# Miniprotein binders against Ribose-phosphate pyrophosphokinase 1 (prs1), part 5

Target 1, 284 residues: Ribose-phosphate pyrophosphokinase 1 (prs1), of Archaeoglobus fulgidus (o29666)
Amino acid sequence: MVILVGGTNGLMALKVAKISGLPLCYSHVDRYPDGEKYFRFASNIDGEDVVIFNSMHPNPDEIIFETLLIAETAYSNGARSVTCVFPYFAYARSLDTVKGEALPIKTVVKVLKAAGVKKIITVDFHLQENVFGVEHVDLTGMEKLAEYCLEEFSDSFTVLAPDEKAAFWAEKFAAKANCDVVALRKIRIDAENVIIDDLRTGVEGDVVIVDDIVSTGGTVCQAARIAKRAGARRVFVACTHAILARDAMMRILESGIEDIVSTDTILSPVSHVSVADVIASALS

## First folded at step 8 (miniprotein)

Design p52Y (from s3 with K52Y)
Fold by ESMFold2-Fast, scan of step 8:
Structure p52Y (fold): chain B 284 residues (1-284), chain A 110 residues (1-110)
Amino acid sequence: as target 1 above (284 residues)
Amino acid sequence: SPEDKIEELAQLIEKLVDRIEKLASKGDPRELLKEIYELAEAIWRLFEEALYLGNPDIAEEVIQLAEAILDLLEEIYNLARQGSPEKLRDKIKRLAELIQTLKDKLEQLS
């Protein structure tokens, strides 16, 4: 078994290699002057089971195409099998579309399978179900995030899911933290998102908002304002994937959120929790 | 090429450090926090690009350096969000020293 480093999150691949003892193969990824991709790996992989590490952020389209290129190149050079580790998997917004709308997740899974990918490993996959048509292992960062919050943020808190979808991750987090969980519900009025406040009777002490992804920060900022109005003393955020798009960090801090932590599935200033050991265990 | 990207990111990082030092002197915590975030993103991109130039023998040194920079960025971020820009100067200087160490390692590889 050989770990082949893709274009993103090479630091996690290095950590996984060190923890697991698996050999690591560096790859050269470049572009021709016209923008076409160039790829070459330096190590001999003949007869090896290859693990491709590539997180789908910040440029998921480029990373997906790169992964396909790497997989086909590995097989052309004698690889026995290809497993992909995508610590963050993009395009997993929904399985439902309206007429005429693209469903990118189906396209992405079809092309990965066509390239010979036999197994996919993810961390806190958004859709909460197997859509790949190949072996899929979904790991979780929730327990490690809960440990971090207990140690670094507050020794006692209530867990808040900012919407119904987040309840799945919030429950895993709360089970490890041994605390209460509350989920907010969203409704749409006209074109606007409106959150129904399940904290109508109030909340005491500290609150940790838990979600899988924080992108623009809108959802967690709304949840923080609701928690503060309900009586929360301090509000924190924990998430697996810190996309933190646009000016999200500024908006989060201006909303009264005291601090935020994420895992290293996406590298960011708040990625203080590593899931490298969780991934290494899945490769053993 | 990875070498070209590394040089571009190193130049961006130096400019961001300079802006952060200036903002810390002015005592504007909101602008300071934004620049610290941009700096952290640029440093993470630099580490990712640097891995393409590395060989297996230096993997552990790169990991250790990345962890040191992570710890320092957390300190800088926490000080900025607490509204303590005066305390940031020493931390920003230490960050510049770690960036110089990274540049020295990258030059050794190229």
Scores: ipSAE 0.015, ipTM 0.481, lowest interface PAE 7.8, mean pLDDT 78

Design p55D (from s3 with N55D)
Fold by ESMFold2-Fast, scan of step 8:
Structure p55D (fold): chain B 284 residues (1-284), chain A 110 residues (1-110)
Amino acid sequence: as target 1 above (284 residues)
Amino acid sequence: SPEDKIEELAQLIEKLVDRIEKLASKGDPRELLKEIYELAEAIWRLFEEALKLGDPDIAEEVIQLAEAILDLLEEIYNLARQGSPEKLRDKIKRLAELIQTLKDKLEQLS
């Protein structure tokens, strides 16, 4: 049987358990006086297929070590297999390095595999390719975000991708919303100069900017200014992972963005859309 | 420990709720929005620490309280953005009641 284990994103594990009917194993997570982690399963997992839930935010190093500790402890207590669900997967910035530079994604993947992780499930994984060397399933929050935007923001809009990479998610969103997509392109001319294509033909009505990650807000704020200049009436933002620093939210609103919505892969005041049912379906 | 972190977060949440109540009476939507964001982060951390206690008895109540808090934070966020101080005050009082309920339940488990 499959048993769910919550870590940093314990609420997601609870929601998935409620939807799927799969049992949830509670865990005691603490620190010794010297700062070392303590972990103990509260339920018997002998002979079970264990699914560990951990979103890698805000402290990815700590969360990664916790996940390794849970996986190792599961096997030492008789678990048959370990699957990890990382709704948000950190260290996925790039696959390219200069000489002497670390490639953290390869380190993270290597240690997860070494700990016996058999399968990895992610939501809107940034790199858009399999780097894990184990079974990998990438789910998407885009359809759920599109449904939310149609219900709560506007009944008709154009989807705007702030760059070429975002076009991948914007297309999935737009397919569900049955609307047009426009993608902005960044043109790097040297180390200090980047040009973003303008919406020269104009845009009419409402616009929803779609991306996988909103961190500092810089990219979506720039896209919002371009959309407003092109004639957009209202501009909204939808993203899977709201990393949002405290001041990023104010910056977004000051840029003329009417509102923003994200999924519960990272908990925030704008995480109104749950991907728990999408994850539950992947585990059945 | 989770117990120590829960105590620290409960104190922070009480201070943030008090600041939000004061700002809501003045009607400064921008500064209020900033405090609401801080409160949301503190509440998410509180629920995660509570789940780390490994006590199945609180699991169902944590889900129910988390859902109620999520709904109220969304309403408070929207009201703050729209400049509705009277309605905002009522929602902030309800938020404080739910936080007190959570605090009381955690204390009963000791």
Scores: ipSAE 0.187, ipTM 0.586, lowest interface PAE 5.6, mean pLDDT 81

Design p55T (from s3 with N55T)
Fold by ESMFold2-Fast, scan of step 8:
Structure p55T (fold): chain B 284 residues (1-284), chain A 110 residues (1-110)
Amino acid sequence: as target 1 above (284 residues)
Amino acid sequence: SPEDKIEELAQLIEKLVDRIEKLASKGDPRELLKEIYELAEAIWRLFEEALKLGTPDIAEEVIQLAEAILDLLEEIYNLARQGSPEKLRDKIKRLAELIQTLKDKLEQLS
């Protein structure tokens, strides 16, 4: 078994290699002047089980194609199996479509399987379901995020999930933090969104909003406003995947959120929690 | 080539550090936070490009430097957010020193 450092999140791959004791597989990943991908193994992989590390951020299409190219090249050079570690997995936002709309997760899983990927490892996979036609292991960063929040943000708080889907991760977080969980519910009335505020009886002290993904910051900013109106003293955010698109950091700070922490599944200024040891355990 | 990309990213990082120093003296936390985010992203890209050229023998040093730089960026971010721009210059100077150390290590790798 060797760990191949892909085009993204090479720091995670190095940490995992150190913790697990697995050897690193070196390669050359580049682009021609016209933008076409170049790849070559620098290590001999004949007879090896290859583990490809790539987070699908910031350019998921590029990373997906790179992974397919690496997997096919691995088998052409004698690899026994290919496992992919995608700490962040893109295109997993929804299984719901309208007529004529693409369902990208279906396309992504089909091409990974066609390239010979035998196993996929993710962290806090958004769909919370096995959609792959291959072995899937979903790990979690919630316990480590809870430990960080207790040490760095507040020694006592209420956990707030911005919607029912987020309650899945919020409950894992709260179990480690030994605290109360409140989940907000969102319903659509015609063309309008209605939020059912479970904090209507008020909240005391600090609040940590927990979700898997923070992209534009809209969802956590809305939840922060509800918490503040309910009487929260300080509001913090914890998430697994800090995409933090566009002006998200400024929007979050302007909403009255005191601070935010995420894991290193996506490298960012707030990625203070490492899940490398969790991933290393899954490879042993 | 990866070497060309590393040099390009190193030049961008130097410009971002200079802009952060100037903004820290002006005391505008919002502009400062935007520049810190861009700097973190550029450092992340630099590390990813460097790993394409790296050897096993110095992987530990690269990880250690990456963690030190990211920790210092968190300190700079928190000081900017707290409205303490007067304390930022020393941290930004330390950041520039770590980035120079990283550039020196990357030269050894290539």
Scores: ipSAE 0.016, ipTM 0.469, lowest interface PAE 7.3, mean pLDDT 79

Design p59L (from s3 with A59L)
Fold by ESMFold2-Fast, scan of step 8:
Parts: C-alpha cells; structure tokens; sequence
Structure p59L (fold): chain B 284 residues (1-284), chain A 110 residues (1-110)
C-alpha cells in the first residue's frame, strides 16, 4: 500500500503516512503554459495498492479531473488497485433536480467508477449514504471536534443543530461530549416564506452549533441569533468542512458567535482539529 | 507554475506581516484579527503549492516549518482575541523570521 499525494491537502496525506507508517509516493503536479494538467509519479508503484489523497476544495472541477488522471496513470504503471481518500467531497448538495437541471454528483460518481476507483473514503459526507456504487467508508471528525470544544471553548454546553440534516452530525458530536442535542426545523409556508422553529423552552449557558459544512455562514449565523434570543451566554461553532470566504469569518464573528473550529479536511485559519488519525486507522 | 505561485504568495505574506506588525502597535484587536486571518489563509495556500513540487527534501523542511508557523499563528490569534496586542510584537517578529526562512529555502529551488 502506497499513499499518493494529489494536488490538494498534501499536509494531511503526509501526516497520515507518518501515523500509519505507509510509504509516500511523491509526484510532480503542474500545468503546461496553455493551462493543461501535467502529472508524473516520482516513485515506482508497480504491483502496489495505491491510495490517492485529494480534497475537492477550492477548485472541485480541477481536482476531480486530476484525480481521474492519477487513477488511470496508476493502473497504466502497474497498480493493483486504486482507493481514493476525499476528506472533502464536493457536488454532494442534493440528489434532486428540476427539469433541465444538472445533477453533478451522478456524473462525478460515474467517471470515478469508470477510472477504476475501487474504494472511496470520505469524512462527514454530506449526503449521508453510499451513492458511489463502489465500497464507501464515511469517517467522522465529530468526536475530535467535541474534544476540542470541551478543552478550548467551554467545559459544559448545549449542542444545537441548525436544521434536521445537521442533527445527524450533532448527535455524533453530543455523544462524545455527553450532552443533549436540540435541532432547529425549517417550516416552509410557500416558495418565498420559510419559518425556522424557535427555542421556546429557552437555553442556559453556552451553546455549540454543529454542522458538517460552513460556507457563507448564513445558516450558523441564523442559528446563533435564535440561540441568543433563547438565552445563550456564549455561542460557538464546530464544523467538519470550513468553506469560508474572507468575509464569511467576519460575518460569523459579527453575528455574536464567539469562535469557530473546523477540521483539516479543508485547510483554513480555523482548521485546528486534525482527522489524520481517523483516516490512518481506516487504512490499516 | 507552483514556483511562480509560491513567489507571489511569499510577497503577499511579507506585506501582511508588515501590516500586522504596524496594527499590533495601535492596539485594535478587531483589525488585527482580520489581518491574522488573511495571513493564515495565505500561509495555507503557500504550503499547498510547496507540496506540489514533489521533492522529498522540500517536503520534510516544509512540514517542520509549517508546524512551527501554525503553532505561532494559533498563539497570535488567541492573544489578539483576548485583547493583548502589546504581547504580540515578539510573536509577530518570530513569525516573520520563520516565513523568511521558508522563503529563503523556496528561492533555492529557482
């Protein structure tokens, strides 16, 4: 078994190699002057089971195409099998479409399978189910995030899920933190009007909002306002995947959120928690 | 190329460190936090570009520097959040020294 570093999140791949003791295959990733991708293995992979490490952020189309090139090149050079580790997997927003709308997840799945990918490992995959048609292992950063929050943010808190889908991750977080989960509900009146159910029973002390992805910050900012109105003293955020624009962090802080932590599935200024240990365990 | 991106990011990082050093003297923790956030983001991008070079010697040195820089950034961020800008001067100077070391090593690759 050999770990191959793709174009993104190479620091995590190096940590996983160190923890697992697996050899690391160095590679050269570049572009020709016209923008076409260049890739070459630096190490011999003949007869190896290859593990490709590549996170689908910030440029998912580029990263997906690169992963396909790496997988096909691995087989051409004698690899026995290809497993992909995508700490963050893009295009997992929905399985539903309206007429004429693309469903990118189906396309991405089809081409990965066509390239010979045998197994996919993800962390806190948004769709919460196997859509790949190959072996899929979904790991979680929730336990490590809970440990961090207990040590660094507050020794006692209530966990808040900003919506029903987030309750899935919030329950895993709360199990480790040994506390209860409160989940907010979105109630649709019509196409233009949405009501988010309030915390009518109130809340005391500190609150940690838990979700898998924080992108623009809108969802966690709304949940923070609801928590503050319900009586929360301090509000924190924990998420697996910090897809933060430069302005998103300031918006989060301005909403009354005291701090935020994420994992290193996406490298960001708030990625203080590493999931390298859990990934290494999945490869042994 | 990764080398070109590394050079551009190194120049941006130098400008951000200079701004942070000047802001730390003024004692405004909110403005300081914004610049620290942007510096952390630029450093993460720099590490990702350095790793694309595929050279084992570079990767070993980058890991050591990355861990030291990340530890300092976390310390600087926490001190800024707590409103202690006077304590930040020495930490920011040490950060600039580590970034210069990284830049010098990366320039040897040209």
Amino acid sequence: as target 1 above (284 residues)
Amino acid sequence: SPEDKIEELAQLIEKLVDRIEKLASKGDPRELLKEIYELAEAIWRLFEEALKLGNPDILEEVIQLAEAILDLLEEIYNLARQGSPEKLRDKIKRLAELIQTLKDKLEQLS
Scores: ipSAE 0.178, ipTM 0.572, lowest interface PAE 5.9, mean pLDDT 81

Design p59V (from s3 with A59V)
Fold by ESMFold2-Fast, scan of step 8:
Structure p59V (fold): chain B 284 residues (1-284), chain A 110 residues (1-110)
Amino acid sequence: as target 1 above (284 residues)
Amino acid sequence: SPEDKIEELAQLIEKLVDRIEKLASKGDPRELLKEIYELAEAIWRLFEEALKLGNPDIVEEVIQLAEAILDLLEEIYNLARQGSPEKLRDKIKRLAELIQTLKDKLEQLS
């Protein structure tokens, strides 16, 4: 039997359990008065395959350490295997470093493997390649986001990727929506000046900007201004992971973006699209 | 304790709701949107604490209430953008009612 253990995104873990029919094991997570973590399984897991369900937001360091405690505790209590589902995976910013700089993704991967994690499931993993050294399954929220945008935002639009890396997500979204894709490119002129490539031929009608992560909103706001300048009627945003720093929503509104939608990998006021069914399918 | 933390978060949410209602009646949309964002963060933190406590039946009720609160926050955000002050005030009052219901349920866990 497979047992789901939810840490930070318990609502999605509950939805996944209900859709899949898998038992959900609630865990007791607390802190001692000095701040040290406490963890205990609420159910007997002896002989079980354990699925740890934990999104790495808002406190990735705390969530990572908690996941390590859960994995080690599972094996100590007789678990047969540990699979981790990280709907949002932090510390996946870059694989490139300068001399003396930490590469946190390498550290995170090492400690997860050391804790006995055998399989990792993610949704729209930022690095777009397997860095884990264990079985990795990357799911996508792009099809569900495309369905939402067609129903709620506009029945016809052009998809815009705010940079070249976002083209990977934008193409998946556009394939489901059956529409055109345009990707902007950052053109570096010198150390201080960067220009984003414009929509030189113009654009008609509505535009949906698609990315995997919206954090500060800067990139999508710049893309929205370019789209509006090129002739877009309305501009919307769809993303998998709505991190949305404190002022990001204000910046998004000020840029002329009509609306934004994200998935429930991170819960926010704009997380209207659930990926619970996509995750549930991966566990069967 | 988790109980003390939940009580503290509930009080913070009540204070933010009061502030948002006052801002909505005075017509300052930029401050209102910032407060709505902060309220959403506070509600989610409270929800996560509820999942660490209690029995499965009460936790499920708390989850349903948290979902209703998040849906209502989405409606409030959209109405604030549209400039519909009458409807916005109604939704903010409904939000306060749901937050109080959530607080009462969480106190049953303690």
Scores: ipSAE 0.000, ipTM 0.161, lowest interface PAE 20.5, mean pLDDT 77

Design p60L (from s3 with E60L)
Fold by ESMFold2-Fast, scan of step 8:
Structure p60L (fold): chain B 284 residues (1-284), chain A 110 residues (1-110)
Amino acid sequence: as target 1 above (284 residues)
Amino acid sequence: SPEDKIEELAQLIEKLVDRIEKLASKGDPRELLKEIYELAEAIWRLFEEALKLGNPDIALEVIQLAEAILDLLEEIYNLARQGSPEKLRDKIKRLAELIQTLKDKLEQLS
C-alpha cells in the first residue's frame, strides 16, 4: 500500500489518489499561538510507503520545513519509505554563485536527504539535471500543454523558445505538436543584453512561446514583441509553472500575447492543464 | 487554526465576488481580471485549508466541488478577457452558489 499525504497542493494529491486508486493519509496541520508549526498524522502509517505532495509555491521556506517535519514524523511512526512529489521545486535558479553568496539548492537537497527522503518526483525541473543524490524522476507537462494549445489556441503554429535554456522544453512541446521550433539567443554586450533574433527571416501564422517557468513575464513579453515584429498573426504562451504576480499577468496581455496556459503544478486562472495523470503513472 | 483561516477566506471570497460583480457591469477590464486572479487564489487557499483539517468527509466534498468551481473560474476568466461582461453575471452567481454550498457543508461537518 502507498499512502498519500495531502500537505500543500492537497487538491492534486486527491486527484492523483482518485486516478491511481491509492489510499489517502490524513493529517492535522496547525500552528501554536507563537506561530510554530504543529503536525500530526491522523491515519496509521506504520509499515507504509508514504508519498508527500508539496508544491514549493508561494512560500517555499514554509513548505520545505513542513516537508522535513512530515518526513521525520513518518519515520518515527514506522513508515518504510518516504517519497516526495514536488510538482514545482523552488530554489533551482542556478548552480553558480559569487564568493560569499548562498547556493540554496545545495542546502535544500542536503536537508531532504538527511530527513530520509528516498525518492523525489518533479515536473519540468528547472536545472535539467539530477542534483538530489537520491532517486529522481522528472516528469513533463509539455505534451499535455501541446495538446491543449492545438485544441484551444490554434490548429497550426510555430513554437518559439524565448532563450536557449527554454529550448529544452520547447523541443518536447513541438515534438508532440509536430511543428517547427525557433530558439532566440541572448548575448550580453558590455552592460546590455542583446537578443539575436532567429526570426529575422520572418514568421507566418500563429506562434506559441514555450518555457518552464513564467515569473515576472519579462522574458515571454520580449519574445512576443520579437514574434509580432517578425509577422506573427497571434502569439500565445504555454508554461509548466505559472508563478505569475497579478501585474505580470496584465503585462503579458498588454505585450500582444493573446492568451496563456499553464499546468496545475501551481494553481492560477490560467492553470487549465492537469498533470495529475502523469504523476499518478509515476507512482504505479 | 485552519478553522479560523477558512472563515477568513470565506469572507474574503464573498467580498471578491461582490467586487467582480460590480466591475463586470461598468468597471476597468484590467481591474476585473486582477480581482478574478485574487478570487482564484483565495479559493485555492480555501481548498488547501479545508484539507488540513484531516477530515475525510470534508476532503470528499472538496474534490467533488473543486472541478466544477475551477471550470467555472476558467469560464469567468475567458469571458472577462473577451469583453463579454453581460455573460459573466450568471457564471459569477453560479460560482457564489457553489462556494456557499461548500461553506455550508464545512460548517455541518465541523
Scores: ipSAE 0.240, ipTM 0.616, lowest interface PAE 5.1, mean pLDDT 81

Design p60Y (from s3 with E60Y)
Fold by ESMFold2-Fast, scan of step 8:
Structure p60Y (fold): chain B 284 residues (1-284), chain A 110 residues (1-110)
Amino acid sequence: as target 1 above (284 residues)
Amino acid sequence: SPEDKIEELAQLIEKLVDRIEKLASKGDPRELLKEIYELAEAIWRLFEEALKLGNPDIAYEVIQLAEAILDLLEEIYNLARQGSPEKLRDKIKRLAELIQTLKDKLEQLS
């Protein structure tokens, strides 16, 4: 078994290699002047079971194509099997479409399988459903995030899920933290406007808002305002995947959220919690 | 190439540190936060590129330096929120020292 490092998430791959004792095969991933991908192995992989590490951020289309290129190149150079670790898996927004609308997750799954990928490992996969035609193992960062929050943010808090979908991750987090969970419900008014139900019973003390993904920050900022109106003293955010698109970090801090933490599935200034040991355990 | 990207990122990091030092003297936490965020992203990119060129032992030493720099950036951000300009300047000076050490280590990776 050898870990093959893609264009992203090299820090996690190195940490996983050190924890597991698995050898690393570094690679050169670059682009020609015209924008075409370049890839080359740094070491011999003949006869190896290959584990490709590649997180689908910041450029999911490029990373997906790169992963296909790496998988095909691995088999061409004698790899026995290919497993992919995608700590963050993009294009998992929804399985629902309207007439004429693309469903990219279906395409991504098909091409990964066609490239000979036999197993996919993810962390807090958004769809909460096996959409792959191959073995899928979904790990979680929620327990480690809960440990961090108890140590660094507050020794006692209520967990708040900003919507019903987030309740899935919030419950895992709260189970480890041994605390209460409240889930807010989203009401969609139109394409641009979403409101969240207010907290009727009130809340005392500190609150941690838990979600799998923080992208623009809009949802967690709205949840923070609701928590504060309900009586929360301090509000924190914990998430698995810190996409933090556009002005998200500034928006979060301006909303009165005291701090935010995420895992290293996506590298960011707030990625203080490593899931490397969780992934290493999944690799034997 | 990774070598070209490392050189570009090192130059960007120097410019960002200079901007952070100037913004810290002005006491604007919002502008300072933005530059700290860009610096942290540049350091993570620098680490990713360095990993492609080096051996595992030196690469891991670079990781330890990157983590120390990120911890210090969090301290700088917290001090900026608290309005402690004198302490903030001391931390920014330490940041410049760690960044220079990181640049020196990256040169060892060739």
Scores: ipSAE 0.012, ipTM 0.447, lowest interface PAE 8.4, mean pLDDT 80

Design p63F (from s3 with I63F)
Fold by ESMFold2-Fast, scan of step 8:
Structure p63F (fold): chain B 284 residues (1-284), chain A 110 residues (1-110)
Amino acid sequence: as target 1 above (284 residues)
Amino acid sequence: SPEDKIEELAQLIEKLVDRIEKLASKGDPRELLKEIYELAEAIWRLFEEALKLGNPDIAEEVFQLAEAILDLLEEIYNLARQGSPEKLRDKIKRLAELIQTLKDKLEQLS
């Protein structure tokens, strides 16, 4: 087994290699002047089981194509098998479509399988089920995030899930932190209008909002406003994947959220928690 | 190319370190935190671009220095939140030294 260092999130690959003791294969990744990808292995991979690391952010289409290129190149150079670690897996928004709408997850899974990917490892995969036609292992960053929040943010808090989907991750976080969980409910009046249920019983002390993904910050900022109205002293955010699109970070800070932490599944200014040891254990 | 991007990021990091040193003297925590966040992002991007060179010696230096640099950045962030500008200056100086070491290694090994 060899870890391929290259593409996106190569620092994670290096950390995992150190923890696991697995050998490293470095890669030269570049672009031609016209924008076409260049890729070359720096080490011999003949006969190896190859583990490719790529988080599908910031440009998921590029990362997907790069992963296919790497997998094909690995087999052409004698690799026995290819496992992909996608700490963040894009295009996992929904399994359902309306007439005429693309279902990208179906396409992505199909082409990864066609490229010979035999196993996929993810962290806090948004779809809480196996959608791959190959072996899938989903890990979690929630326990590590809970430890960080207890040490760095507050020694006592209530966990708030900004919606019902987030309750799954919030419960894992709260179990490790040994604290209460409150899940906000979205009340749908019609297709265009949604009301988020409020915390009518109140909340005391500090609150940590927990979700798997923070993209634009809208959901966590709305949850923070509800928590503060309900009596929260300080509000923090913990998430696995800090996409933090556009000005999301500044919007979050300006909303009265005191701080945010995420894992290193996506490299960001707030990616203070590493899941490298969790991933290393999965490769043992 | 990764080489061009590394040079751009190194120049940005130098500017950010200078701005943070100035802001540490002023004691404006919110503006200071914004610059520290931008510095962290630039440093993460620098690591990723350096690894794309495919040079094992460069990768080893990035790995060795990354943990120390990131730990210092975490300390800098926490000191900025606490409003301790005098203690912050020593950590920023140490961070600048480590970044300079990384820059020198990248130039030497490429």
Scores: ipSAE 0.358, ipTM 0.660, lowest interface PAE 3.8, mean pLDDT 83

Design p63Y (from s3 with I63Y)
Fold by ESMFold2-Fast, scan of step 8:
Structure p63Y (fold): chain B 284 residues (1-284), chain A 110 residues (1-110)
Amino acid sequence: as target 1 above (284 residues)
Amino acid sequence: SPEDKIEELAQLIEKLVDRIEKLASKGDPRELLKEIYELAEAIWRLFEEALKLGNPDIAEEVYQLAEAILDLLEEIYNLARQGSPEKLRDKIKRLAELIQTLKDKLEQLS
């Protein structure tokens, strides 16, 4: 078994290799002058089980194509199997579409399977469902995030899920932290009027908002304002995937959120929590 | 080539460190955070290019330096939010030193 750096999250691949004792396979990934991708294994992979590490951020289309190219090249050079670790998996927004709308997750799943990917490992996969049609293992960063929050943010807090979907991750986090969970929900009175069923009973002390993904920061900022109005003293955020698009960090800080922590599934200034040991355990 | 990409990223990193030093003296944490994020991304990309050069021991040394730089960037961000300009200046000087060490190490790979 060899671990390949696939183009993103190579720090994760190196950490996992070091923890697991698995050899790291080097490669050359480049572009021709016309923009076409170039790939070559620098290590002999004949007869090997190859593990590809690629988080699908910031350029998911390029990363997906690169992963397909690597998988096909691995088999062409004698690899026994290909396993993909996607610490962050893009295009998992929804399984529902309107008429005429693409469902990108279906396309991505189909081409990964066609390229011969045998097993997929993810961390806090957004859809909470196996859509791959191959062996899928979904790991979680929630326990590591809870440990960090208890050590660095506050020794006692209430966990807040900004919506019902986030409750899935918030419950895992709260179980490790041994604390209460509250889930916000949006209810629509009519097409123009949306009300959030907020913290009516009030909240005291510190609050940690837990979600899987923070992209623009809108959802966590709204939840923070609700928590503050309900009586929270300090509000923090913990998430698995810190996409933090554009001015998201500034928006978060301006909303009264005191701090944010994320895992290293996506490299960012707030990615203080590593899931490398969790991933290493899944490969052994 | 990885060597050409490393040169491009080294130039970007120098530019970003210069901007960070200037923004730290202004005391505006919003603009500083943006430049810190861009620097973290550039350092990550630099490490990826270094991995393509194919020496495990040197790659590990580059990784350790990149990790130290990323830890220091987080410390700089936190100090900027707290309004600690004296400590912030000291950490930015340390950042410049680590960046120079990283550049020297990458040159040994070529």
Scores: ipSAE 0.011, ipTM 0.422, lowest interface PAE 9.5, mean pLDDT 81

